# VH-VL binders against q67yc9, part 25

Target 1, 181 residues: q67yc9
Amino acid sequence: DEPVPTPWPHQFHALMFMNYSGDLSMIDLWYDWTNGRNFNIIQEQLGGITYDLEWNNGTSFFYTLDESKSCRSGQLEVGILRPNWLDGAKYLGQQNVSGFLCNVWEKVDFIWYYEDVETKRPVQWIFYTGREAHIMTYEVGAVLEDEKWQAPVYCFNKEKKSLSTKGALSEFKGYKEKAAL
Below, E stands for the ipSAE of ESMFold2; O stands for the ipSAE of OpenDDE; V2 stands for 0.75 times the mean of E and O plus 0.25 times the DockQ between their complexes.

## First folded at step 21 (VH-VL; framework fv_nezutatug)

Design v4 (at its last look DockQ between E and O 0.05; V2 from the best seeds 0.00; counts 0 for: pae E 12.7 > 2, placed apart)
Fold by ESMFold2, look of step 21:
Structure v4 (fold): chain C 181 residues (1-181), chain A 121 residues (1-121), chain B 107 residues (1-107)
Amino acid sequence: as target 1 above (181 residues)
Amino acid sequence: QVQLQESGPGLVKPSQTLSLTCTVSGYSISSSYYWHWIRQHPGKGLEWIGYIWHSGSTYYNPSLKSLVTISADTSKNQFSLKLSSVTAADTAVYYCARHRYVSGFYPMDVWGQGTTVTVSS
Amino acid sequence: DIQMTQSPSSVSASVGDRVTITCKASQGIYSWVNWYQQKPGKAPEPLIYSAKRLQSGVPSRFSGSGSGTDFTLTISSLQPEDFATYYCQQSYSTPYTFGQGTKLEIK
């Protein structure tokens, strides 16, 4: 009888405003479960753009397209976040947030997740680290063109390194690895 | 502006139920906050008892789970603690506190003055 | 449960001294640590949150540092009003737990 969080659509695009204790960024999230891929394009406030590209086979790239041409690549033991990743979340009831009445869930030591009661769209989520993601647009069924999922050539000419979990979405990366062991 | 005030008996006999009430003024308990009970034992330290979320959902310290009930009365803007089967070990100063809805990120920002409860025959 | 171990349990110090209090978590908790100050007969009051950030209205002589398992609270130049008991508290996971306290006394 308690509401259950809506599984993520298999394909969507979201524009997210991120706030981490005053460190601000905008993220374009392209989620594509159908093709086993996930892409975060991260614009730091008055700063650079970082591209965080993940594949369901565990291949991952974290790169820039500026003159530095930096890339960190690696092989994660797990794929992208599954659509039903909120299964088992503890329902906390309803709250008004940003003018939306939301159902609220908690996954202990990970996230508080806010979903609009009427539309079932995510409104915000707040990580245990205090990082806030505010959903500004949410386009179900949106698909990014295949050619834009290609990592730059310089990601393949360097020795692979372990990936840092300190980036703008480090909480999701840590969660996936923890949940899979 | 927001104030919390504990009330209840200062003396309780062993095996009885301790009942305390926190009265909140300047803010509605039905709005987005966690409402906590914490106690402080003589000469020891602070022990978290549990919270009630504004929706009525509760979570308790596992060491006390079978003995504790936290409830809210939205019409009176109050939340309450019941601790059953008390012993001398439950003698403490009891505090109620407010905790911002982003659990864990912010401290418990508003505390009551505390009320002393003694358990003795 | 995550245990928070404070050191020292008591400090005798003079006005003007630099005082450092440490807190160690039994497991990694990132920066999910708060510090509280408690004066006799009063409730604890928040001092530092998220390991390093000063609560509004707290003097700049207070600072916090650390991440992972090891955290510190520093008072750069002790003032008479700083004689109190200090507690760290982890807010990483329930049950929330406090250190046993550090009592700061005047010599």
Scores: ipSAE 0.006, ipTM 0.475, lowest interface PAE 12.7, mean pLDDT 85
Fold by OpenDDE, look of step 21:
Parts: sequence; C-alpha cells; structure tokens
Structure v4 (fold): chain C 181 residues (1-181), chain A 121 residues (1-121), chain B 107 residues (1-107)
Amino acid sequence: as target 1 above (181 residues)
Amino acid sequence: QVQLQESGPGLVKPSQTLSLTCTVSGYSISSSYYWHWIRQHPGKGLEWIGYIWHSGSTYYNPSLKSLVTISADTSKNQFSLKLSSVTAADTAVYYCARHRYVSGFYPMDVWGQGTTVTVSS
Amino acid sequence: DIQMTQSPSSVSASVGDRVTITCKASQGIYSWVNWYQQKPGKAPEPLIYSAKRLQSGVPSRFSGSGSGTDFTLTISSLQPEDFATYYCQQSYSTPYTFGQGTKLEIK
C-alpha cells in the first residue's frame, strides 16, 4: 500500500521559512486544534511582524503591534485546517529534500507536501502558486500560552472584512474556502 | 562537478556600463537555485549585488540604486550582470555564486573564482 | 537592511589554539546565518550554514552556534590551513549582508 500523509498533531509549533519568488518571510506557526485556534506570526523580509490569528469558528484577525495599530478582522466560512486535511492526496513517491528522504503527496491544484519518511514530520510545502514553505522546526505538543492568543483591543473596534486571500498563507485560506464549498 | 566562471572586461571607464557573465557548467541554471552576484572592493568585505531566480525573478541590493540588471540565458547556461554608470567605487572583484535557497538549508555553496574589474579613465 | 556586526576584525593565534569569532545581527534572524572562509586571492568557501550546520567536507574542528541575533564560529584547534579571513552572512532577508570579516593571522 502507498503511504498516506500523517495527520497533523492536535498541537504543535513550527518555524517556517517562506519563499515566494524571492520574497522571504519567517512564520511561527502555532497549531492548536484542541482549542480550535491557529496562529501565524509572520516576519516579512521588508516589513514588520504581522499576526494572523485564526479561530475554528471562522473568525480571523490580521494585526500588527506596532505604532500603526493596524488590524483587520473577518468572518470566514471555515475555520482552521483539520488534522487530516491531506486525506485523499495523491502519492507521488519519494524524494530527498533538505537532507531528508521524504514521501511526497499532491493535492491537485493546491500543494505538494513533503514528509520525512522516518520521523513523519513535514519538511517542505510547495504551493501551486509557487510559494514554498520550509519547515525549520517541528515541535509536537508545543502550545503557546493562552495569554498570547489575544488580539489587541483595537481589533474589536473595526469593521469586519473578508480576509480569505490575505496573508502569507493565503493558499491555505483558499484551500479551506474551497473545501467548505 | 558544478563550476561557475566569471568573464568580462577587466577595465571599464567611468560612466560606462560594467558587463559580466557567469558561465555555469555541470548544472543547469534552470533548476531551483538562486544565482547571485557578489563583489569585493580591494581590501574590503563582501557586498551582495543581487540574484536571479530560475523563474527569472530578480532582486537587487537597494544600495545600488537601480543601476543593476541581472539576466539569464538558459540556452547558454549563463547569467549576467550589468552595472551602469560605474565609478571608482565599483572597482572590485566580482563573484558569481550559486545558492540553493530552495529547501532552506544551504549556503552559497559554489562560487566562481572571481573576476577583477577596475574602473579607471 | 540587516547589519551583521562581526568581531573581532582581526585575531592573531597559534596552531592548536581555540578561536572564536562572533557576529551580531541588527535584528532577530533565527538561524539564517552562514559562515565563509576566504583565503587570499580565492573566493569565499562555505563553512557553516543555518548557524550550526557543518558544510560537507569541512573539518569537524569548525563549529557554529547561536540563534536570534548572536552567532559564533569556533575553531576548536587551529590548523595551519585555517589562517584566512572569515565572514558571517545572513540569509534571512534581502539584501543579503555580510559581516565585516575577521582576519585570522599567525601569531
């Protein structure tokens, strides 16, 4: 039988290096399915830190903590990725990536997913858009303190807008929307 | 074995355009690598000039004030550097280098030997 | 731009000595630091990447450490062929930037 992607742990932390045609960023990803929340802390190469806070009820916040006090919030049709979001992906075989022998799967028109054969950790994501994610660290069971999952007060005084295509992980958001349809 | 080799005129007059070519052998520039130009002024450190991505995307050091153009010729397996309006400050050893930035865990692993360019009247 | 402040600018040492070179980034750059060795008249050669990973073929006496803003290159026991100039480089964001270099000379 062909290997299947390992479902995401219900809680983990990952540091991701993002490359989008030369545009670089780092993302601290805190995935917490147990508490129905996901947090992307995004450091853009030419910008500041952007916080992408996602809740499983579909509410999302995009904000900064700098002097601009920028914040956008919206209600999406879907929440965070489910642990088994890769179910049904097509197995493409094995490939050595970043020194890891990986199993590779494809979600059509979405993503190539590279998973270390030995440890089952994600190694690399290549989106059809050309965006690449390199998983630098992968800490299963790691949880961000509850206090840090709070959007700033100024986020609650603004009108909600659509955020589905915003942020460094817009491909994931797009996928979620498609999956909800 | 992957090799990079810089070529071009060693002498350029002020206000002219410096043109260099990096010839890559043993590896295709169409692969998922960044191809960089770096220079080193005499007795000084290293200054990054810019890169070209296999897709053709480029990024240049902002300090060079848009005087840089990097291009690629896949048919020749070469990529080139043009630096316009050169001054004495552009006198340097110029290096091309390969950077397997894709997959995230690599340095600029292969460098050319470097070519000296002197800007002088 | 991210500044890489390298120190010392020069160091004199003897064969067998332990040598430490430091590099400080102007902002947090995680582990996206590479170290290069450059000998006179030659191109830089990679030693360490991702702050602590030894480049293939590089002797084990070389090591790298650090994360965030402070990084260190260490030569545990200096060999004659190690006298050269060393550079740190951040690959966190463009424009890529190098440290000023450390010239390692024979004492």
Scores: ipSAE 0.007, ipTM 0.570, lowest interface PAE 9.0, mean pLDDT 89
ESMFold2 (binder alone), look of step 21: mean pLDDT 90; pTM 0.931

## First folded at step 22 (VH-VL; framework fv_nezutatug)

Design j1 (at its last look DockQ between E and O 0.03; V2 from the best seeds 0.00; counts 0 for: loop humanness VL .283 < .304, pae E 13.6 > 2, placed apart)
Fold by OpenDDE, look of step 22:
Structure j1 (fold): chain C 181 residues (1-181), chain A 121 residues (1-121), chain B 107 residues (1-107)
Amino acid sequence: as target 1 above (181 residues)
Amino acid sequence: QVQLQESGPGLVKPSQTLSLTCTVSGYSISSSYYWHWIRQHPGKGLEWIGYIWHSGSTYYNPSLKSLVTISADTSKNQFSLKLSSVTAADTAVYYCARHRYTSGFYPMDVWGQGTTVTVSS
Amino acid sequence: DIQMTQSPSSVSASVGDRVTITCKASQGIYDWVNWYQQKPGKAPEPLIYSAKRLQSGVPSRFSGSGSGTDFTLTISSLQPEDFATYYCQQSYETPYTFGQGTKLEIK
């Protein structure tokens, strides 16, 4: 039998190095299935920080904490990724990536997922857009304190400014939708 | 249906620059595919020349690197090959092909029909 | 560069025969090997990828096997349309390299 992807831990923290055609960013990912929430903190290279706060009820907040105080909220069709979101993915074989021997799966028209054969840790994600995610750290069981899972007040008032979602934010939306299929 | 078509002069003089264009139809070259040039000397095997990624990043066969330039024009959905200082050894059928991003897992799945280039005085 | 040593260079066979073509990589490349079929005056067409996976539309009489350094393309029962030149190719690392080819001729 072909190997199957390891379901995500119900709670983990990961730092990811992102490369999109030379555009670099880092994502501080907090996945908390137990509490039905996911947090992507995105640092653009020599740029600002954007926050993508996602709830399992489909509500998402995209905001900045800078002087612009930008915030965009939306209701998505799907919530956060379920632990077994890679189920049904097509196994492609093994590849050495960044010094790790990985099993590789494909979710068609969305992502190639690289998992270390030995440790079962994610190593790399490659989106069909060409964006690369390199998993730099993977801390199973790590949880962000509850107080930090709060969108700023201007996300809830009528005078909020809309935040344009670019790059990783766009892909992470598609990523949830594709993974839910 | 995805199609690739090579075009360019079939005859090039020695020391000149060979220029070919691959026109892609039915698929955007801005997608996550590698776009390759491969050539085949008469009666010989296949030689990989290089590729271009949608970002514009290129990689060339080290044996040809100093002489090869691959570029892309997304507005025309084309990518091109330039080979400078050609000799008779560069006489070949030239193919363009696409290759999925995870190229180790997939073949070059769509090829042009090839275009013959003869280097002669 | 990774060398792909293909054998035999040519083989004569009859319709219905079992044909085996081998390719040896100069180093371990897992299953990152593709096989192509090329007919005279035509571009190569993919047959097998990832050493053992059939390309869409390829008849089941074609099969691939191998991992590491030794790879095999097999045609279980040769058909008239199968007479062509076959190439292995590694996609493990750039520069991508091909075997020298195997010309399959009618006996």
Scores: ipSAE 0.014, ipTM 0.598, lowest interface PAE 7.7, mean pLDDT 89
Fold by ESMFold2, look of step 22:
Structure j1 (fold): chain C 181 residues (1-181), chain A 121 residues (1-121), chain B 107 residues (1-107)
Amino acid sequence: as target 1 above (181 residues)
Amino acid sequence: QVQLQESGPGLVKPSQTLSLTCTVSGYSISSSYYWHWIRQHPGKGLEWIGYIWHSGSTYYNPSLKSLVTISADTSKNQFSLKLSSVTAADTAVYYCARHRYTSGFYPMDVWGQGTTVTVSS
Amino acid sequence: DIQMTQSPSSVSASVGDRVTITCKASQGIYDWVNWYQQKPGKAPEPLIYSAKRLQSGVPSRFSGSGSGTDFTLTISSLQPEDFATYYCQQSYETPYTFGQGTKLEIK
């Protein structure tokens, strides 16, 4: 009788407003479980755009398209988030957030997750680090064109190193690596 | 509460192998962290030695690569450092440390208290 | 390897003083810098991460700033417990590297 979080759709696009202690960014999240890929396009407030491209086989790229043409690439032992990654979350009841009545769950040491009661869409999630993600738009079934999933050529002539990235979503990467155990 | 404690001999003769163990309590080393060794030379220099990832993968400072082995014993919840062919230059305080996923966002959050190793005949 | 050059090597200061410590990276590393405080006979402890974010439990008199290659740790009003050695550390890529340290001593 206790509500459980709705598994993520296999394909969606979300525009997210991120806030971490006043550091603001907008993120376009393209989630594509069907094709084993996940793409975060990160625009920092008054800053540049960073592309975080992940594949389910663990291949990962973090790059820019500006004149610097920077790219870091690596091979992770884990893939993208599974649709049911919220399985086992502890239900905390309902709360009004930004005009939405939400069911709220937590996964200890990771996240508080807010889902609209009526529509079952995500409204926000707050990481235990204090980083907040507010879902501004949510387009179930949206798919980014295949050609946009190609990392730039300069990503492929780089020595592999430990991936050290600045990212609003580093908490998800840490969670994925933990959850693989 | 996670705690790390280094152990091993405090005095090692030149050309021998230095062997240190870090015992971890309050957290499983087979869970999602990087487990590091760092040393601090007389004159206050900190030098990263390497880490072992919970999967068993290891990465070493290139300056020490052929001399260093880091390994884990999950049954004892310990990870260890072996440094071969030591010289007086290897005299240092040796620390073990825990590091959450190294995307560049997090510091090494828990350190052992350090163990002093002197290389002298 | 990315070199982290820390300045000054030592500072002699009084309680209540404002102290600034700088760290310069040999290449651009965005804001992927941590700062550690080490008291005599103790292990380093995290102080600041991502150049400017305070570690939990660290007093607000500590602050960090910088991006790219130039980073600064500031203590706005020294307290007796702040006399220690401070290290910057880059977390941009392996091998991770530390600055040489800045020893903050009583004047």
Scores: ipSAE 0.000, ipTM 0.510, lowest interface PAE 13.6, mean pLDDT 84
ESMFold2 (binder alone), look of step 22: mean pLDDT 90; pTM 0.932

Design j2 (at its last look DockQ between E and O 0.02; V2 from the best seeds 0.00; counts 0 for: pae E 14.3 > 2, placed apart)
Fold by OpenDDE, look of step 22:
Structure j2 (fold): chain C 181 residues (1-181), chain A 121 residues (1-121), chain B 107 residues (1-107)
Amino acid sequence: as target 1 above (181 residues)
Amino acid sequence: QVQLQESGPGLVKPSQTLSLTCTVSGYSISSGYYWHWIRQHPGKGLEWIGYIWHSGSTDYNPSLKSLVTISADTSKNQFSLKLSSVTAADTAVYYCARHRYTTGFYPMDVWGQGTTVTVSS
Amino acid sequence: DIQMTQSPSSVSASVGDRVTITCKASQGIYDWVNWYQQKPGKAPEPLIYSAKRLQSGVPSRFSGSGSGTDFTLTISSLQPEDFATYYCQQSYSTPYTFGQGTKLEIK
């Protein structure tokens, strides 16, 4: 039998190095299925920090904590990724990636997913957009304290609008939307 | 060198279906990339029609979605455009183009020379 | 759909001039903007991608800048072969949309 992707832990923390054809960033990812929330803290190379806060009810906040106090909020049709979101992916075989022997799966028009054969940890994600994610750390069971999951006050002064699932850093959102159909 | 070339009838009657083919050379369409159709009305700007992914997945401009079909023939290394129920508004130069990814970084890097399609009775 | 408002629609300039073309997106699209050059009877050719990156083979006199909603294409010193129509394009999301174009003519 072909190997199947390991479902995501209900809670984990990951530090990811992102490469978009030379545009580099780091993402501090907090996945919390138990509490129905997901947090991407994005540091652009020599740039600012963007916070992508997602709730399983479909509400998302994109904001900065700098002087601009920028915030966008929207409502998606779907919430955060379910732990078994890779179910049904096509197995492509094994590959050595970054010194790890990986099982590789494909979700057509979305992602190539690389998982360490031994530890079952994600190693690399390659999106159909060309964006590459390199998993630098993977802490199963790690949880960000509740106080850190708060969007700033200026996010709540704006009307909630429909939020596009397409665009930069929206690959997962786009997939969720498609998968819900 | 990768080359794209459009082909098809240059004249189509109103209410008929416009059919064009893009022949790709120097690269297998089944190997990767997104393959697009774009048109340009005389003296106007560019309008994106849609694309087909090498896997067969498609996406269309919502304004044309009900009338557009893009398909691929990997055995001929071609992909095609069908636009039904054409009107004078569909008179344009039609381009096919290659795009590495669906979004973000790279541009549509290789284009065909374009083919003129006139809708006239 | 995301609208790309390009300006000016036309510009007359001389060889050696500095030329700036602007494009405004109807929403924030990060730096997912491409610029194309089109000469009469020819297909568009890429000049700039990701707002500021030069396409391979494009002269260094071309440059791009901007992020969010406002983008610019600059030709630092216009050459005879640069007289053409230029288009911005957003690659943030489908449907992909283009600016109206800027025709750069010789003065």
Scores: ipSAE 0.000, ipTM 0.567, lowest interface PAE 12.6, mean pLDDT 90
Fold by ESMFold2, look of step 22:
Structure j2 (fold): chain C 181 residues (1-181), chain A 121 residues (1-121), chain B 107 residues (1-107)
Amino acid sequence: as target 1 above (181 residues)
Amino acid sequence: QVQLQESGPGLVKPSQTLSLTCTVSGYSISSGYYWHWIRQHPGKGLEWIGYIWHSGSTDYNPSLKSLVTISADTSKNQFSLKLSSVTAADTAVYYCARHRYTTGFYPMDVWGQGTTVTVSS
Amino acid sequence: DIQMTQSPSSVSASVGDRVTITCKASQGIYDWVNWYQQKPGKAPEPLIYSAKRLQSGVPSRFSGSGSGTDFTLTISSLQPEDFATYYCQQSYSTPYTFGQGTKLEIK
């Protein structure tokens, strides 16, 4: 009789306000399970835009488009988050948050996840690290133009390394790696 | 090892603004907790005032919302309470506390020793 | 606002006695209740969370139970250090609210 988390739609866009220890950012999350790709466009409060691009074959890029032309790339053993990545979460009950009555779940050592009871949209999630995501807008079925999914040329002329787990939403990357074991 | 300590004036005149500061030692207020103010009236129960995440995200008791401001100074590892237009009803022991999570799933695990504030002419 | 009503307001008991303190919420709140112990001149200390889970370092003679609206704190065999005031607190929605307290005194 416990509610279960709603699987993520196969394609959506979310605008998120992130807070981690006073470091604020806005993130545009473009999730595209249909095409096996996931893109976070991260704007830090103190300036700078970072692009975090992941493919279902494990290819990943973390880059800028400014004059520095910074890029970090790597090959992960796992792809993007599955739509049902919340399966098996422990139900904690209901909580009123920011004017929403939410169902709340926990995945131990990972995340607390809040979903609106009425609409089933995500409202917020809080990682075990204390990083907090507040979902401001949620657009089911939104798709980013294919041209925007291409990593810059300078990502391919640099030696590949494993990506850092530090930075916005790095907790999802760590979770995916552990879940594959 | 984590310690919270309230500081501020013990006597405040009616209509003034009450200002209290909580100094945190042994732990960074930037590290994943919510920081609360709670007060305990003489001979009465405990009343939650509000909390702040160090970035400025706040929630306040609706009964106090128009009069309360909670702020944080992460460089000093402090957070503060301002309560405007005080009356005798605001006489209480004021505590600061930390709280792992806003769901209320966990208790407020570390409290300050409390500071007594009296509002009188 | 969710009102938390504790009873009794005070209890006189002897070392070794079993004591039960109850707390009733004005609406269903699942098991999102904490219990605190407060000694004179000190801040409250967490005792039980999520209605039934013991805080680290709390002796096993303390236990909690309940869900929905009715919650209970039980001390199975009182020790001298247990004489204090006990508060329940709902953590289901803001504003977080406390019961009025139960004083546990030596008879």
Scores: ipSAE 0.005, ipTM 0.477, lowest interface PAE 14.3, mean pLDDT 84
ESMFold2 (binder alone), look of step 22: mean pLDDT 90; pTM 0.935

Design j3 (at its last look DockQ between E and O 0.03; V2 from the best seeds 0.00; counts 0 for: pae E 14.1 > 2, placed apart)
Fold by OpenDDE, look of step 22:
Structure j3 (fold): chain C 181 residues (1-181), chain A 121 residues (1-121), chain B 107 residues (1-107)
Amino acid sequence: as target 1 above (181 residues)
Amino acid sequence: QVQLQESGPGLVKPSQTLSLTCTVSGYSISSSYYWHWIRQHPGKGLEWIGYIWHSGSTYYNPSLKSLVTISADTSKNQFSLKLSSVTAADTAVYYCARHRYTSGFYPMDVWGQGTTVTVSS
Amino acid sequence: DIQMTQSPSSVSASVGDRVTITCKASQGIYDWVAWYQQKPGKAPEPLIYKASRLQSGVPSRFSGSGSGTDFTLTISSLQPEDFATYYCQQANDFPYTFGQGTKLEIK
């Protein structure tokens, strides 16, 4: 039998190095299925930090904590990725990536998913856009304290801004929306 | 004590627009809550219509999206429902309700008493 | 849409009985499930949220449990005031959806 992707832990923390055609960033990812929330803290190379806070009810906040106090919020059709979001992916075989022997799966028009054969940890994600995610750390069971999940007050006091799905993991948002159709 | 109260015409003709208002007292609609409309057809279960939250953001049940408009008037501490092109299927008790705006889940904790709307020629 | 299939549709019980109502989600969800009680001519009132958390002011004879696709509301010892219709609700995804209801009647 072909191997199947390992469902995401209900809670984990990951640091990711992102490369999009030379544009580099780091993402501090907190996935919390148990509490229905996902947090991407995005550090642009020699740039600012953007916070992408997602609730499983579809609400998303995109904000900064700098002097600009920028915040955009919106409603998406779907929430965060389910732990088993890779179910049904096509197995492509094994490949050595970054020194790790990986099982590789494809979701058409979305992602190539590389998982370490031995540890079952994600190693790399390549999106159909060419964006690359390199999983630098992977901490199963890690939880961010509740207080850190709070969007700033100005996210609630400002008028609605246009929701942008652009960002380091915009492909995930696109996929989720398609999957909901 | 926070209270929600629905108001509007109890009778609407087919193809017309149903218009209801929820008046909130004891709490500001500008706070961190979702403000919902839910309806219940006679002898049936509950159907979620949609909500409005701060900054005027709305989300509607896809089954009703094309027909539903929810708006808020912060000056009056009210939010409203408009349902266009009504039919007999829209006959129901209409409720407004709220739930906390949070990363976690809270139930709709405060409801209006409901207002009956009958669609009839 | 996520369907919440509630069972039974109706149940007859006596005061003092243990009553269990089940709600099955059409797909695996986290615990964003609530239970409501509705009496005739009244609005629903919350009983349980996040699958197992008791709403403030609700008697301890009410409890909720479940995960994945199966969720349960339990009344440990039925009281006269508990005869009503009960609904489950999921908030895992939009649109919010309710179970079809369980009418709890006096035997």
Scores: ipSAE 0.022, ipTM 0.619, lowest interface PAE 5.9, mean pLDDT 90
Fold by ESMFold2, look of step 22:
Structure j3 (fold): chain C 181 residues (1-181), chain A 121 residues (1-121), chain B 107 residues (1-107)
Amino acid sequence: as target 1 above (181 residues)
Amino acid sequence: QVQLQESGPGLVKPSQTLSLTCTVSGYSISSSYYWHWIRQHPGKGLEWIGYIWHSGSTYYNPSLKSLVTISADTSKNQFSLKLSSVTAADTAVYYCARHRYTSGFYPMDVWGQGTTVTVSS
Amino acid sequence: DIQMTQSPSSVSASVGDRVTITCKASQGIYDWVAWYQQKPGKAPEPLIYKASRLQSGVPSRFSGSGSGTDFTLTISSLQPEDFATYYCQQANDFPYTFGQGTKLEIK
């Protein structure tokens, strides 16, 4: 039997180093399937911080906390990534990557996913766009305090618009949109 | 401009090991692509042999798995095919090809010119 | 392995004719099909990917269609340079597999 990708834990925190053709960022990913929420806190290299907050009912916010106080809010037709979103991935064999022996899978038009053979932790994933995510820390069971999941008040004083698939981690948003077909 | 060129012996005796080299110019084999070997049998269609990832990992056609080795030499910008214990059934034109890392979305975009290998006693 | 069966194995046609070539997969492969053209003494060259998407630089007289198991390559008005052998290839699952080819000849 071929190895099968490990479903995402229901709750975890990952620190990710992102590289897109030299555009660098660090992302804190707080995944919380139990409470139907997903939060990416995105620090651009020598740049600003953007908060990308999604709920399983499709309510979504993309905001800053600096003086601009920008927020785009809206309603997506699909929720957060399911723990088993890697189901049906094609197994490509094993590779040594960054000092880890990894099982490698692909989901065509989306992602190559690298998982440590021994620990079953993600090591990296590479989007079809060329954007690379390198997993720096991976804390299974970690939960962000409830009060930090609250979008700022200025997200609620504006008329909601359809959210764009553009922006940080646009590949995941595009994948979810296509997968809802 | 990317070019691939196969090289190796055109005649191999049964039970010997077939060794071919693909030389890549205009692009680094260490970059994010799949590097494939494909062969075409006389009077028959194309058969995929396997690939090597940009990081050195390999995947082979299960029908050939125990006989095939694909490897890379990054200092020469080359990747190679070894096929052990050849028979007349291994007589074919052998191609090397490049394939974007978004493999299922795009076809193999750059092919070598092909090299004919005859297995004959 | 997913088998790809092409038909016809050969076709004779004249310049200006419309030609269709079909490819059938042994199981559902969505639209993960590519088409290649091969001229004598040359390597295959890509024409179509994802069943219906035209490779850059390929003339618009080539088109592809299909999903699931049944796929078609169409050449709307043959030109002299189109006489070649055509192959379909599935990219849904490894090992990648090719149809046996369709030879398009001058009538």
Scores: ipSAE 0.005, ipTM 0.464, lowest interface PAE 14.1, mean pLDDT 84
ESMFold2 (binder alone), look of step 22: mean pLDDT 90; pTM 0.925

